VH-VL binders against Isomaltosyltransferase (ctsY). Designs and how they scored, part 9

Target 1, 124 residues: Isomaltosyltransferase (ctsY), of Sporosarcina globispora (Bacillus globisporus) (q8rqv0r968to1091)
Amino acid sequence: VEYEAEFGVQSGVSTNTNHAGYTGTGFVDGFETLGDNVAFDVSVKAAGTYTMKVRYSSGAGNGSRAIYVNNTKVTDLALPQTTSWDTWGTATFSVSLSTGLNTVKVSYDGTSSLGINFDNIAIV
Below, E stands for the ipSAE of ESMFold2; O stands for the ipSAE of OpenDDE; V2 stands for 0.75 times the mean of E and O plus 0.25 times the DockQ between their complexes.

## First folded at step 4 (VH-VL)

Design p16 (from b1 with light chain S31T S32N Q53E F55I H89Q S92N S93R L94W; framework fv_becotatug)
Fold by ESMFold2-Fast, scan of step 4:
Structure p16 (fold): chain C 124 residues (1-124), chain A 120 residues (1-120), chain B 107 residues (1-107)
Amino acid sequence: as target 1 above (124 residues)
Amino acid sequence: QVQLQESGPGLVKPSETLSLTCTVSGGSISSYYVHWVRQAPGKGLEWLGVIYYSGSTDYNTPFTSRLTISVDTSKNQFSLKLSSVTAADTAVYYCARDRYYGSGSYFDYWGQGTLVTVSS
Amino acid sequence: EIVLTQSPDFQSVTPKEKVTITCRASQSIGTNIHWYQQKPDQSPKLLIKYASESISGIPSRFSGSGSGTDFTLTINSLEAEDAATYYCQQSNRWPYTFGQGTKLEIK
C-alpha cells in the first residue's frame, strides 16, 4: 500500500517539512550525490505485476529518478514539473515483484535530472 | 567560513559573450549549490539560474538561449557565460549559495558582486 | 512566474520608529518567502527565512510574518544602521523571483 519516504531506509538524503501538502510526518529531499536513495521493504503475497505510484513535487522543472527492484534497475521514472514545491504530483508505472520481501529503491542515478522532493510510494 | 568571489572583465562589447567566474573558498563545493543573480544600476534583483555541484542546471526563461552555467569541481569554480550582450545586460552580477537540492530555499551566502558594463 | 509586489517602495523614517514592509505574491506560496537587506554598494544579506524564521546574528528587532499571499517584515525600533533597501524573495517555484525593493532612508 503506501510507504512514506521518511520511514524508508535513507542514504545520503534527509527528511524535511518546509513545504506543505506532504503525507505522514514529512518528505525526503537532498538527492545530491550519485547513489543517494530511499529504500523500502515491500512484501506481497503473490508474485506478479503491480502498479507503483510515486508521490513527489518538482517546482523547478521536469525531473526523473531511477527505480531499482531487488538491486536491478527497472526504469528511469519521469517526474514532470508540478505547479510549485507545495503541489504534489503522482508518477505511475508497472513493476514486477517477487512473492514475499522485495527491496524497492528510489535513487539519484547518473541518468537522473533536476531536484525533486519525494513523499511516498504506493503499491497497488 | 565559506566565501564566494566573482571575477571577470568589467567591460564587454555589445554582441560579445559576457564571461564570469565564481570562486568558492572555505568549504567543499559538494555541500551546496550556486545561483547567479544580477542587479542593473538602481534596479532590483533578478535571478538568472542555478547549478548543482553535479553539473545539472536550471535557467530563468528570458536567458535560456543565451546563458550557460558550468562548474569545475577541481578548481572550486562556477562559471557564467551570457552571449549576445546588449546595454540591457549592464549590471552587478552576484553568485549566491543555497544548501538544499530540490526543496526551494534561500540564499545564505553571497559574493561581493562584480560590475559588468556593456559598452563599445 | 510569481510576481512579488512590495509596499512602500520608499519611506523616510525617524530612528526608534516601528517600520512595516509588506510583500504580496500573485499566487499562494505558503511560507516560502525570505527577506534580505542590501546596503549601498554591498551584497544582499539574509534577514528572515520561511516568512518568520530567525537568522543567527540578526538583531531581534527584525521579525517576519504571514502565509499564503500576504507577508510582512517588521523592524520594531529602527536604528540608523538599518538604512537600506529590503527585498522579499520567493522559493516556492522556479524561477525564483524578488520584490521590487523597499528603500528605507533615515531622517
Scores: ipSAE 0.084, ipTM 0.695, lowest interface PAE 4.2, mean pLDDT 87

Design p19 (from b8 with heavy chain D58K K99R R106S P107Y; framework fv_becotatug)
Fold by ESMFold2-Fast, scan of step 4:
Structure p19 (fold): chain C 124 residues (1-124), chain A 121 residues (1-121), chain B 107 residues (1-107)
Amino acid sequence: as target 1 above (124 residues)
Amino acid sequence: QVQLQESGPGLVKPSETLSLTCTVSGGSISSYYVHWVRQAPGKGLEWLGVIYYSGSTKYNTPFTSRLTISVDTSKNQFSLKLSSVTAADTAVYYCARDRWYYGSGSYFDYWGQGTLVTVSS
Amino acid sequence: EIVLTQSPDFQSVTPKEKVTITCRASQSIGSSIHWYQQKPDQSPKLLIKYASQSFSGIPSRFSGSGSGTDFTLTINSLEAEDAATYYCHQSSSLPYTFGQGTKLEIK
């Protein structure tokens, strides 16, 4: 159900372990240049609406990231400030997926704000 | 023009506590993390620890029992205390800023000028 | 935990030569490598962050590359002002660590 950010296809970002509380082997940081992203291959048996959960920490303020599905932008997801970089929150939204393989991308776009640490996504 | 500047006694006797301050000007100290790094004469850089804006700290393993990093936001100052010093603690001590808003930070974009601390009797 | 090994330790180079400095990590660290220049009696100065991204104001002759365990800092055409010690730094895991340094001297 969960897709660790550090196992996604990374572009312009980096895997780190310098804050506590992440799942898996680390988290992804370094979203600072337009186009920086992490992409996931997500397979579902039935086309439909799913809940996507993004686990993150945002110690510096309210952030946001652009979410793309199959190369189409779905939303600018708000990532409200967490208490610290060692405190993880979850942002949720509804996403439409095609049957079979989908590409889900969490991206730093011109509409994105602030840096965040990205831990994982979950599709439910 | 964010500036960091270290200050403190240049001479410390063996077994005493080394105390340094890092004064920040030209920016908000609540928007970044401060690391302490030292460099023994003629040697390389050694990371000592970090304080996050929350006040939480992380220390390099050899220093865990001796090192305390703290922050005084009213004075725009960060402090380093290293107890039970020996001649091996003779070094230039730097404070360095981690990036503020592009993630948890990890590179040091601005450094203080460094202050030499000599441990001798 | 993560050991960074730089090569060479020391190099005496002629102006306008292309210089490469390598940094090898004891385990994979993705792109979490940063490069600093330190001139005598001065603080380190950030050159390259996240393996290949130039820091603001850094001359274009400096570039970085690599991922995983092998990283390279390149100075395309060495200038006299580039005589310095260069350090790599990993931010993938605590404790943060630095390479031992590469000293460049101009002939």
Scores: ipSAE 0.020, ipTM 0.642, lowest interface PAE 5.7, mean pLDDT 86

Design p2 (from b1 with heavy chain V50Y D58N, light chain L94Y; framework fv_becotatug)
Fold by ESMFold2-Fast, scan of step 4:
Structure p2 (fold): chain C 124 residues (1-124), chain A 120 residues (1-120), chain B 107 residues (1-107)
Amino acid sequence: as target 1 above (124 residues)
Amino acid sequence: QVQLQESGPGLVKPSETLSLTCTVSGGSISSYYVHWVRQAPGKGLEWLGYIYYSGSTNYNTPFTSRLTISVDTSKNQFSLKLSSVTAADTAVYYCARDRYYGSGSYFDYWGQGTLVTVSS
Amino acid sequence: EIVLTQSPDFQSVTPKEKVTITCRASQSIGSSIHWYQQKPDQSPKLLIKYASQSFSGIPSRFSGSGSGTDFTLTINSLEAEDAATYYCHQSSSYPYTFGQGTKLEIK
């Protein structure tokens, strides 16, 4: 299930459409201040380990974002450089989710590097 | 109004370290990406690298082993150090600002540039 | 790295002429091209961002167009003060690169 970044709860970021290849109606950028984030309400039928995929572009170098689940930081996810801002990559990791509603947050915090364009997350 | 100004020695000897400072006035450097771009006499523009206010950097590949860009938030200054210089490093060095939103930067404001000559 | 090739390298132009400068990218970069003007002994000045968007304070005679690999900067009715070297810059991919420059000289 895909969750579009532009439909998440945005703090300190903005939605743009000026690069091709995004899903939905746009993508999110403007991660430039500590605490900037996008939060998603993710519902699952069963507690367990899921694969989370983050679709992004990073044309200027290697980036990273902090991932929080239910207010607990689970990883600093590496977002390796893509060939251009119009080329989208996917970073994948395993995440534990509780039955029902989870809050998933992609955040620019003190360990995060570089601006990236953020398209969506997928839970599988 | 935001202004960027480069400073540093105009003459550097071969094998020494070139050290330049970019001072930002007219506003806080929070949320700035500062890029360094150089231009050899009579030649085009060459991107060297950038630093974000947080200290995150990215360097053009030919310079990775010699280039260090740093930020001093208490002085509103960004610094460039280029080690082991040769005559090929003779150029006007610019610092330039962008408002980096992740979508690829343009340089909205430039410093006036400072000429650095590498000569014995 | 993405190579930007400008055409022409040099052009001697008469005041009031329409001037067209082309920038071609070695691969598709969407609209991530920016144009700068550099007058002798001055820093570059942003004219156009994201292929077609004028930067604040730039005279309306400057315009940009294009997408993908082919981009154009147009100066309608060239003025004497437009004698300068013009550079395209791509921000689509690291490392950021510039075209070789187009020098405009007034006849």
Scores: ipSAE 0.016, ipTM 0.610, lowest interface PAE 5.7, mean pLDDT 86

Design p20 (from b8 with heavy chain D58K D98E K99L; framework fv_becotatug)
Fold by ESMFold2-Fast, scan of step 4:
Structure p20 (fold): chain C 124 residues (1-124), chain A 121 residues (1-121), chain B 107 residues (1-107)
Amino acid sequence: as target 1 above (124 residues)
Amino acid sequence: QVQLQESGPGLVKPSETLSLTCTVSGGSISSYYVHWVRQAPGKGLEWLGVIYYSGSTKYNTPFTSRLTISVDTSKNQFSLKLSSVTAADTAVYYCARELWYYGSGRPFDYWGQGTLVTVSS
Amino acid sequence: EIVLTQSPDFQSVTPKEKVTITCRASQSIGSSIHWYQQKPDQSPKLLIKYASQSFSGIPSRFSGSGSGTDFTLTINSLEAEDAATYYCHQSSSLPYTFGQGTKLEIK
């Protein structure tokens, strides 16, 4: 199941279309201030471990973002450089989710690096 | 305030290599993508290529085999080398900044003054 | 590559006239269009970014609009100092491209 960044709950970020290759209607950039984030409501039928995939581009270097689940930071996800800002990569990690509604947040915080363009998340 | 300044020889002979530098002041170059743009006399603007702060480069297709853009972080300088020049390479050459921090696809907010390079024997 | 086509190529105008310059992209670029002013023997200067946002210090008589493939730069009341060539620039994809330019000459 994919969740487009531009349809998430945005705080301090912007939706843009100025690079090709995004899914949906655009992507999110403008992570400039500590605490800027995109939050998603993710519902699952069973508690357990899922694979979370983050689709992004990082044409300038290696970036990172903090991932929160239900208000708890679960990782600083590395977002290695992609070939260009028009080339989209996927970073994956294992995430533990509760039965029913979870809040998943991709955040720029004090441990995060670089500007990145954020396209979507997928829960598998 | 950020400033960009081009420098290099104003006259290059056909078949030789054109070499220019762009010196950046007023900020850390790790915040910059630097683009090179040229303008033949009486003509429009032509994008040549870019160097990202990572050192990665992208060149416009007609220039891929002849163009090299590089950076010297100790001098805050970007360099352009264009090999095997002809009279068609006579132009004003500009360096221009794109601020990368907030993502890519930003405008060129600061330009150098430009330097005229004439290719003639 | 994305081709940008400007109209008109040239216009002779009198002070106080409203001037409209258009830029058409060969494919959709969202709002990733920027407008520059270039006076003779000077470097280009950014006027408008992302189709409609004024760059700092730019007089209010300059405005931009459009999205997708059709973009417009408007000068509401032309002043003598506005004699220049105007270029649109797309930053949607590499290679970056410019329009061919619109030259405004004041009488």
Scores: ipSAE 0.015, ipTM 0.599, lowest interface PAE 7.2, mean pLDDT 85

Design p22 (from b8 with heavy chain D98G P107A Y110I; framework fv_becotatug)
Fold by ESMFold2-Fast, scan of step 4:
Structure p22 (fold): chain C 124 residues (1-124), chain A 121 residues (1-121), chain B 107 residues (1-107)
Amino acid sequence: as target 1 above (124 residues)
Amino acid sequence: QVQLQESGPGLVKPSETLSLTCTVSGGSISSYYVHWVRQAPGKGLEWLGVIYYSGSTDYNTPFTSRLTISVDTSKNQFSLKLSSVTAADTAVYYCARGKWYYGSGRAFDIWGQGTLVTVSS
Amino acid sequence: EIVLTQSPDFQSVTPKEKVTITCRASQSIGSSIHWYQQKPDQSPKLLIKYASQSFSGIPSRFSGSGSGTDFTLTINSLEAEDAATYYCHQSSSLPYTFGQGTKLEIK
């Protein structure tokens, strides 16, 4: 299941369309202040471990973002450099979700590095 | 405020290597994509290549075999080397800044003054 | 590569006149177009970024519009100091490319 970043709940970030190759209607950029984030409501029928995929571009170097699930930080996700801002990569990690509604947040916090463009997440 | 300044020899002989330096002042080198752009006398602007803050580079296709862009963080300088020059490489060479921390920051907001390089015997 | 075609190549303009310069891309580039002014013996100067965003310190008579393949730079009331060559530049994909330039002369 894919969740477009531009349809998430945005705090301190903005939707843009100025780079090619995004899914949906755009992507999110403007992660520039501590606490800037995009939050998603993710619903699952069974508690367990899922694969979360983050689609992004990072043309300037290796970035990272903090991932929170239900207000608990679960990882600092590495977002390795992509060939250009118009070239999208996928970073993957394992995440534990509760039955029913979960809040998943992709955040620029004190451990995060570099600007990135954020396209979507997928839960598999 | 942040400034970029090009320097290098104004005259290069055909077949030799053209070497230019772009010096950054008033800010951190780690905040830039640095682009090189040239302009032949009376002609338009031509993009040559870019170096990212990571040290990675991208070059325009006609120049990939002859062009090297590099950075020396200890000197706060970017360098351009263009090998096997001909009279067609006579141009004003500019370095210009893009923003590195946002994908939306690709406009060239600060330019060096430009340095004229003449290729002749 | 993406080709940018500007029109007109050259225009002689009366002061206070409204001037329109067009830039057409060979394929869609969204809003990834930037406009520069270059006066003789000077470096280019950023006027408008991302099709319509004004750059700091640029007079309000300059504005930009467009998306996709067709973009326009407008000077609402030309001043003598606006005699220059104007270039569009796309940053949608590598290699970055410039239009061929539009030269404005004051009558």
Scores: ipSAE 0.006, ipTM 0.564, lowest interface PAE 12.4, mean pLDDT 84

Design p3 (from b1 with heavy chain S56R D58N, light chain L94W; framework fv_becotatug; at its last look DockQ between E and O 0.05; V2 from the best seeds 0.00; counts 0 for: pae O 7.0 > 2, placed apart)
Fold by ESMFold2, look of step 5:
Structure p3 (fold): chain C 124 residues (1-124), chain A 120 residues (1-120), chain B 107 residues (1-107)
Amino acid sequence: as target 1 above (124 residues)
Amino acid sequence: QVQLQESGPGLVKPSETLSLTCTVSGGSISSYYVHWVRQAPGKGLEWLGVIYYSGRTNYNTPFTSRLTISVDTSKNQFSLKLSSVTAADTAVYYCARDRYYGSGSYFDYWGQGTLVTVSS
Amino acid sequence: EIVLTQSPDFQSVTPKEKVTITCRASQSIGSSIHWYQQKPDQSPKLLIKYASQSFSGIPSRFSGSGSGTDFTLTINSLEAEDAATYYCHQSSSWPYTFGQGTKLEIK
């Protein structure tokens, strides 16, 4: 199931449509201040380890974003440079989720780098 | 209001290094890129390169071997060095701001430009 | 790199006329095109961002439009102060590139 970035709870970021190739109705950019994030309520029927993926664009270089689950940081996700801001890549990570609702957050924190365009996040 | 101002020597000898400074005032530099753009007399605009406030750069391909762009965040200053100059490098040099939102963007603020002449 | 080709290179124009300047990209750039005005001995000034969005404080006579590779700047009812050179600029990928410019002069 895909969680479109523009339908997440946005803090300090914005939805835009100024680059082609996004899914849904847009993508999210504007990660500029520490703590800027998009949060999603991700529901699973069983606790366990899940593989998730982020669809993104990083035209300025190799970027990164912190991933938080239930307010605990789980990784710094590498977002390798894409050919342009109109091309999209996929980065994957593993995460432990509890039964029911989990808050998954894509965040710009002190270990994050560069601006990126964030399209969606999904359970693989 | 953010302001950018270029400074440096107006005259540089052939084969030497052109060195310019862009000073940013009226805001933080941590949220945008600074670009260098030049314009030869009577000619169009030519993009030289960009620097992110962290020091990461990208240079236009003809300049990769000659161009160095750097930043001093304590002074809100960006620097351009272009080595091995010739008369073809005579131009007005601008620095410009690009708001850093994750997407490449437009230039909303430009410096007033500084003319550099390459001459004996 | 992405080449931007403007047309025309030069146009002599009469006040109050409609002027159209085109910019063609060598590959699709979405809406990542921006238009600047440069008057003699001045820095470029942003007019239109992202193909069709007016920048703050720009007169309504300036408008932009376009699709993936083909873009247009329109000046409705030209004024004397609009005599300048106009550039398109793409921000889809590094290196950023500019069109060669379109010079407008008042008859």
Scores: ipSAE 0.029, ipTM 0.652, lowest interface PAE 5.6, mean pLDDT 86
Fold by OpenDDE, look of step 7:
Structure p3 (fold): chain C 124 residues (1-124), chain A 120 residues (1-120), chain B 107 residues (1-107)
Amino acid sequence: as target 1 above (124 residues)
Amino acid sequence: QVQLQESGPGLVKPSETLSLTCTVSGGSISSYYVHWVRQAPGKGLEWLGVIYYSGRTNYNTPFTSRLTISVDTSKNQFSLKLSSVTAADTAVYYCARDRYYGSGSYFDYWGQGTLVTVSS
Amino acid sequence: EIVLTQSPDFQSVTPKEKVTITCRASQSIGSSIHWYQQKPDQSPKLLIKYASQSFSGIPSRFSGSGSGTDFTLTINSLEAEDAATYYCHQSSSWPYTFGQGTKLEIK
């Protein structure tokens, strides 16, 4: 299941459509400094380990975002540079989710770096 | 090597607007975040605000109502405007680079600073 | 805001001595602490980034350590040129803040 970033609960970011290749109706832009985050309500039928994919663009260099699940930091996700801002990459990692509703937050915290464009997440 | 240089009037009257420019050389300003920091005579360092490559700004709380930071990419310049100044705004003003590609936020290069005195 | 408190405020030391400057944060900041040196009539200069990473060109006698709330800048075998004021700085959250500074004089 994919969750479009532009439909997430946003803080400190904006949305845009001025780069090609995004999914949905747009992407999150201005995701570039401390406190910026996008949160999603993710519901799963059973607790367990899932695969989370983050689709992003990082034309200026290598980025990083912190992933929080239910207010607990689970990882710092590396977001390698993409060829351009019109080129989108996918970062993948394993995440533990509880049965029912989870809050998954992609955040710029004290260890994060570089502004990125954020398109969506997928839980598999 | 990247260099930053502050410039502007060294004397400003009370209630007027303090205006400074930070000129960046030796690198593309589109790859930097730029912070403004000031230091009153004989005192410590005070963070004023930051501007990002997008033009987005973040100001320290005491200055939100009277501080404006902007960028002119065509001139490789960043600007600071501080309105309604008082004697308390007398300080050396620095612009400093925040590493864009780094592992985080810190000020790796600073301008030499420019003294601004607020006096009648 | 996060308050950074340095200790001591002032220290007068003899060359070749070891100096320790501490910086305590009012809340945990992980490793998001940086150290700057400011010599008289000069701009600050980055010494240590993220608690323990030496910046390029910084002499090996400068080192940093700590995590969470308590951080230390250590200068081994002081040189006369190390006379300066040293500041810690946090980039963990807005607004960015600095310690009050530690002035180091060399006898």
Scores: ipSAE 0.016, ipTM 0.657, lowest interface PAE 7.0, mean pLDDT 92
Fold by ESMFold2-Fast, scan of step 4:
Structure p3 (fold): chain C 124 residues (1-124), chain A 120 residues (1-120), chain B 107 residues (1-107)
Amino acid sequence: as target 1 above (124 residues)
Amino acid sequence: QVQLQESGPGLVKPSETLSLTCTVSGGSISSYYVHWVRQAPGKGLEWLGVIYYSGRTNYNTPFTSRLTISVDTSKNQFSLKLSSVTAADTAVYYCARDRYYGSGSYFDYWGQGTLVTVSS
Amino acid sequence: EIVLTQSPDFQSVTPKEKVTITCRASQSIGSSIHWYQQKPDQSPKLLIKYASQSFSGIPSRFSGSGSGTDFTLTINSLEAEDAATYYCHQSSSWPYTFGQGTKLEIK
């Protein structure tokens, strides 16, 4: 299931369309101040380990974003440079989710790059 | 009306440090990406590097060891220092603003440029 | 780094002529190309942003097109004041890069 970043709950970030190749209606940019984030409501039928995929682009170098699940930080996800902001990549990690509603948050808690454009997450 | 204006001494001796300022007026600098671009006489445009208002920088590879870009919010100024200059650093130096609509944007405002000649 | 190659390097043109300048990127950059006009002893001036969007106040004779790797700036009916060097610029990746420039001289 994919969750478009532009449909998440945005704090301190903005939706943009100035680079090609995004899914949905745009992507999220503007991660510039500590605490800027996009939050998603993710519902699963069974508690367990899922694969979370983050679709992003980076033309500025290697970066990272902090991932929170139900208000607990679970990882600093590495987001290696894609070849440009118009080239999208996917970073994956394993995440534990509770039965029912989970809050998943992609946050700027300090990164090596300001140039991360965030397109979507997928839970598999 | 936003304006950017470069200033510096104009003449620098070989091996010395080139120091320029870009003064911003007419707008808030708190969302600016400011880039430095140079142009050698009769040649094309060359990107040197960028700074975000927060102080984060990225420099073009040939300049990484010699280039420092900084911001002084109390003076509304961005500064460029290029050390160990040679005649090859003779150029018009521009500061230019990138729109803050996320990463990867155009230069909407340019300074007028300042000529720096490296000569003994 | 992304290399931008412009064509032609130089063109002598007659007023009212249609002029086409091309810019080719070494890899796909979507629409992240911008065009600037530079007259002697002046700063570059933005004409077209994101391949095809006119910047405010720019005459309608200027237009841009293209996506991916191949981009075009068109001046539909050249005026004498259009004598200048034109540069493409990619904003898809740092380092930002420019084409080598196309110089237009009016005959």
Scores: ipSAE 0.265, ipTM 0.767, lowest interface PAE 3.8, mean pLDDT 87
ESMFold2 (binder alone), look of step 5: mean pLDDT 90; pTM 0.932
OpenDDE, look of step 5: ipSAE 0.008; ipTM 0.623
ESMFold2, look of step 7: ipSAE 0.026; ipTM 0.655
ESMFold2 (binder alone), look of step 7: mean pLDDT 90; pTM 0.935

Design p5 (from b1 with heavy chain D58K Y100W; framework fv_becotatug)
Fold by ESMFold2-Fast, scan of step 4:
Structure p5 (fold): chain C 124 residues (1-124), chain A 120 residues (1-120), chain B 107 residues (1-107)
Amino acid sequence: as target 1 above (124 residues)
Amino acid sequence: QVQLQESGPGLVKPSETLSLTCTVSGGSISSYYVHWVRQAPGKGLEWLGVIYYSGSTKYNTPFTSRLTISVDTSKNQFSLKLSSVTAADTAVYYCARDRWYGSGSYFDYWGQGTLVTVSS
Amino acid sequence: EIVLTQSPDFQSVTPKEKVTITCRASQSIGSSIHWYQQKPDQSPKLLIKYASQSFSGIPSRFSGSGSGTDFTLTINSLEAEDAATYYCHQSSSLPYTFGQGTKLEIK
């Protein structure tokens, strides 16, 4: 199931359309201030381990973002450089989710590196 | 509060290399990109190129063969070298900081600018 | 490259007047337009970022609007210290480009 970044709950970030290849109606950039984030309501039928995929572009270098689940930081996710801002990559990691509603947040924590354009997350 | 300051020679002879330095104070350069922008007398602003803290660069097409931008993170300094100068390179040269948090960005702080005259 | 065209090139304005400056992009740039003020013998100063967001410390009389290809900077009540040249700047794609500038002088 894909969750578009532009439909998440946005804090301090902006939706933009100025690069090709995004899904949905746009992508999110503008992670400028500590704590800027996009949050998603993710519902699962069974508690367990899922694969979370983050679709992004990073044309200026290797980036990273902090991932929170239910207000607990679970990782600093590496977002390796893509060849251009119009080239989208996917970073994957394993995450534990509770039955029912989970809040998943992609955040700029200040230990996060470089700018990225954030397109969507997918839960598998 | 962050400050940027350009320095370099005010006069350069035609065919020589123009060399400028931008010194950043008041903040870490490891989280920002620095751009060089120039302004010829009576003209508007012209973007020259950018460098981020890792040393990666992008240059405006007319300058690709003549322009080198570099960074010295230990000194908080960025440098610009422009080779084979002509009278058309006479301009005020600015360095500007970019809070690069995505593909869109803006110049939040600018240096004071330094005038370079290309003349024999 | 993306060409930015500003209008007007020059305007002589009376204090307290409302001033509108436009910037047109040769192709769609979303909201990736930023506005700068440059006073004589000074460096440019950021006023508005991402088309409509005021930069810290900028007087409330300055505002921006627009998306896609057509953008506007408004000064709702001109003050004497606003005599300057104003530039739009796009960060949608490299190379970054600027408009040609709009010069405001106070009568």
Scores: ipSAE 0.064, ipTM 0.692, lowest interface PAE 4.4, mean pLDDT 86

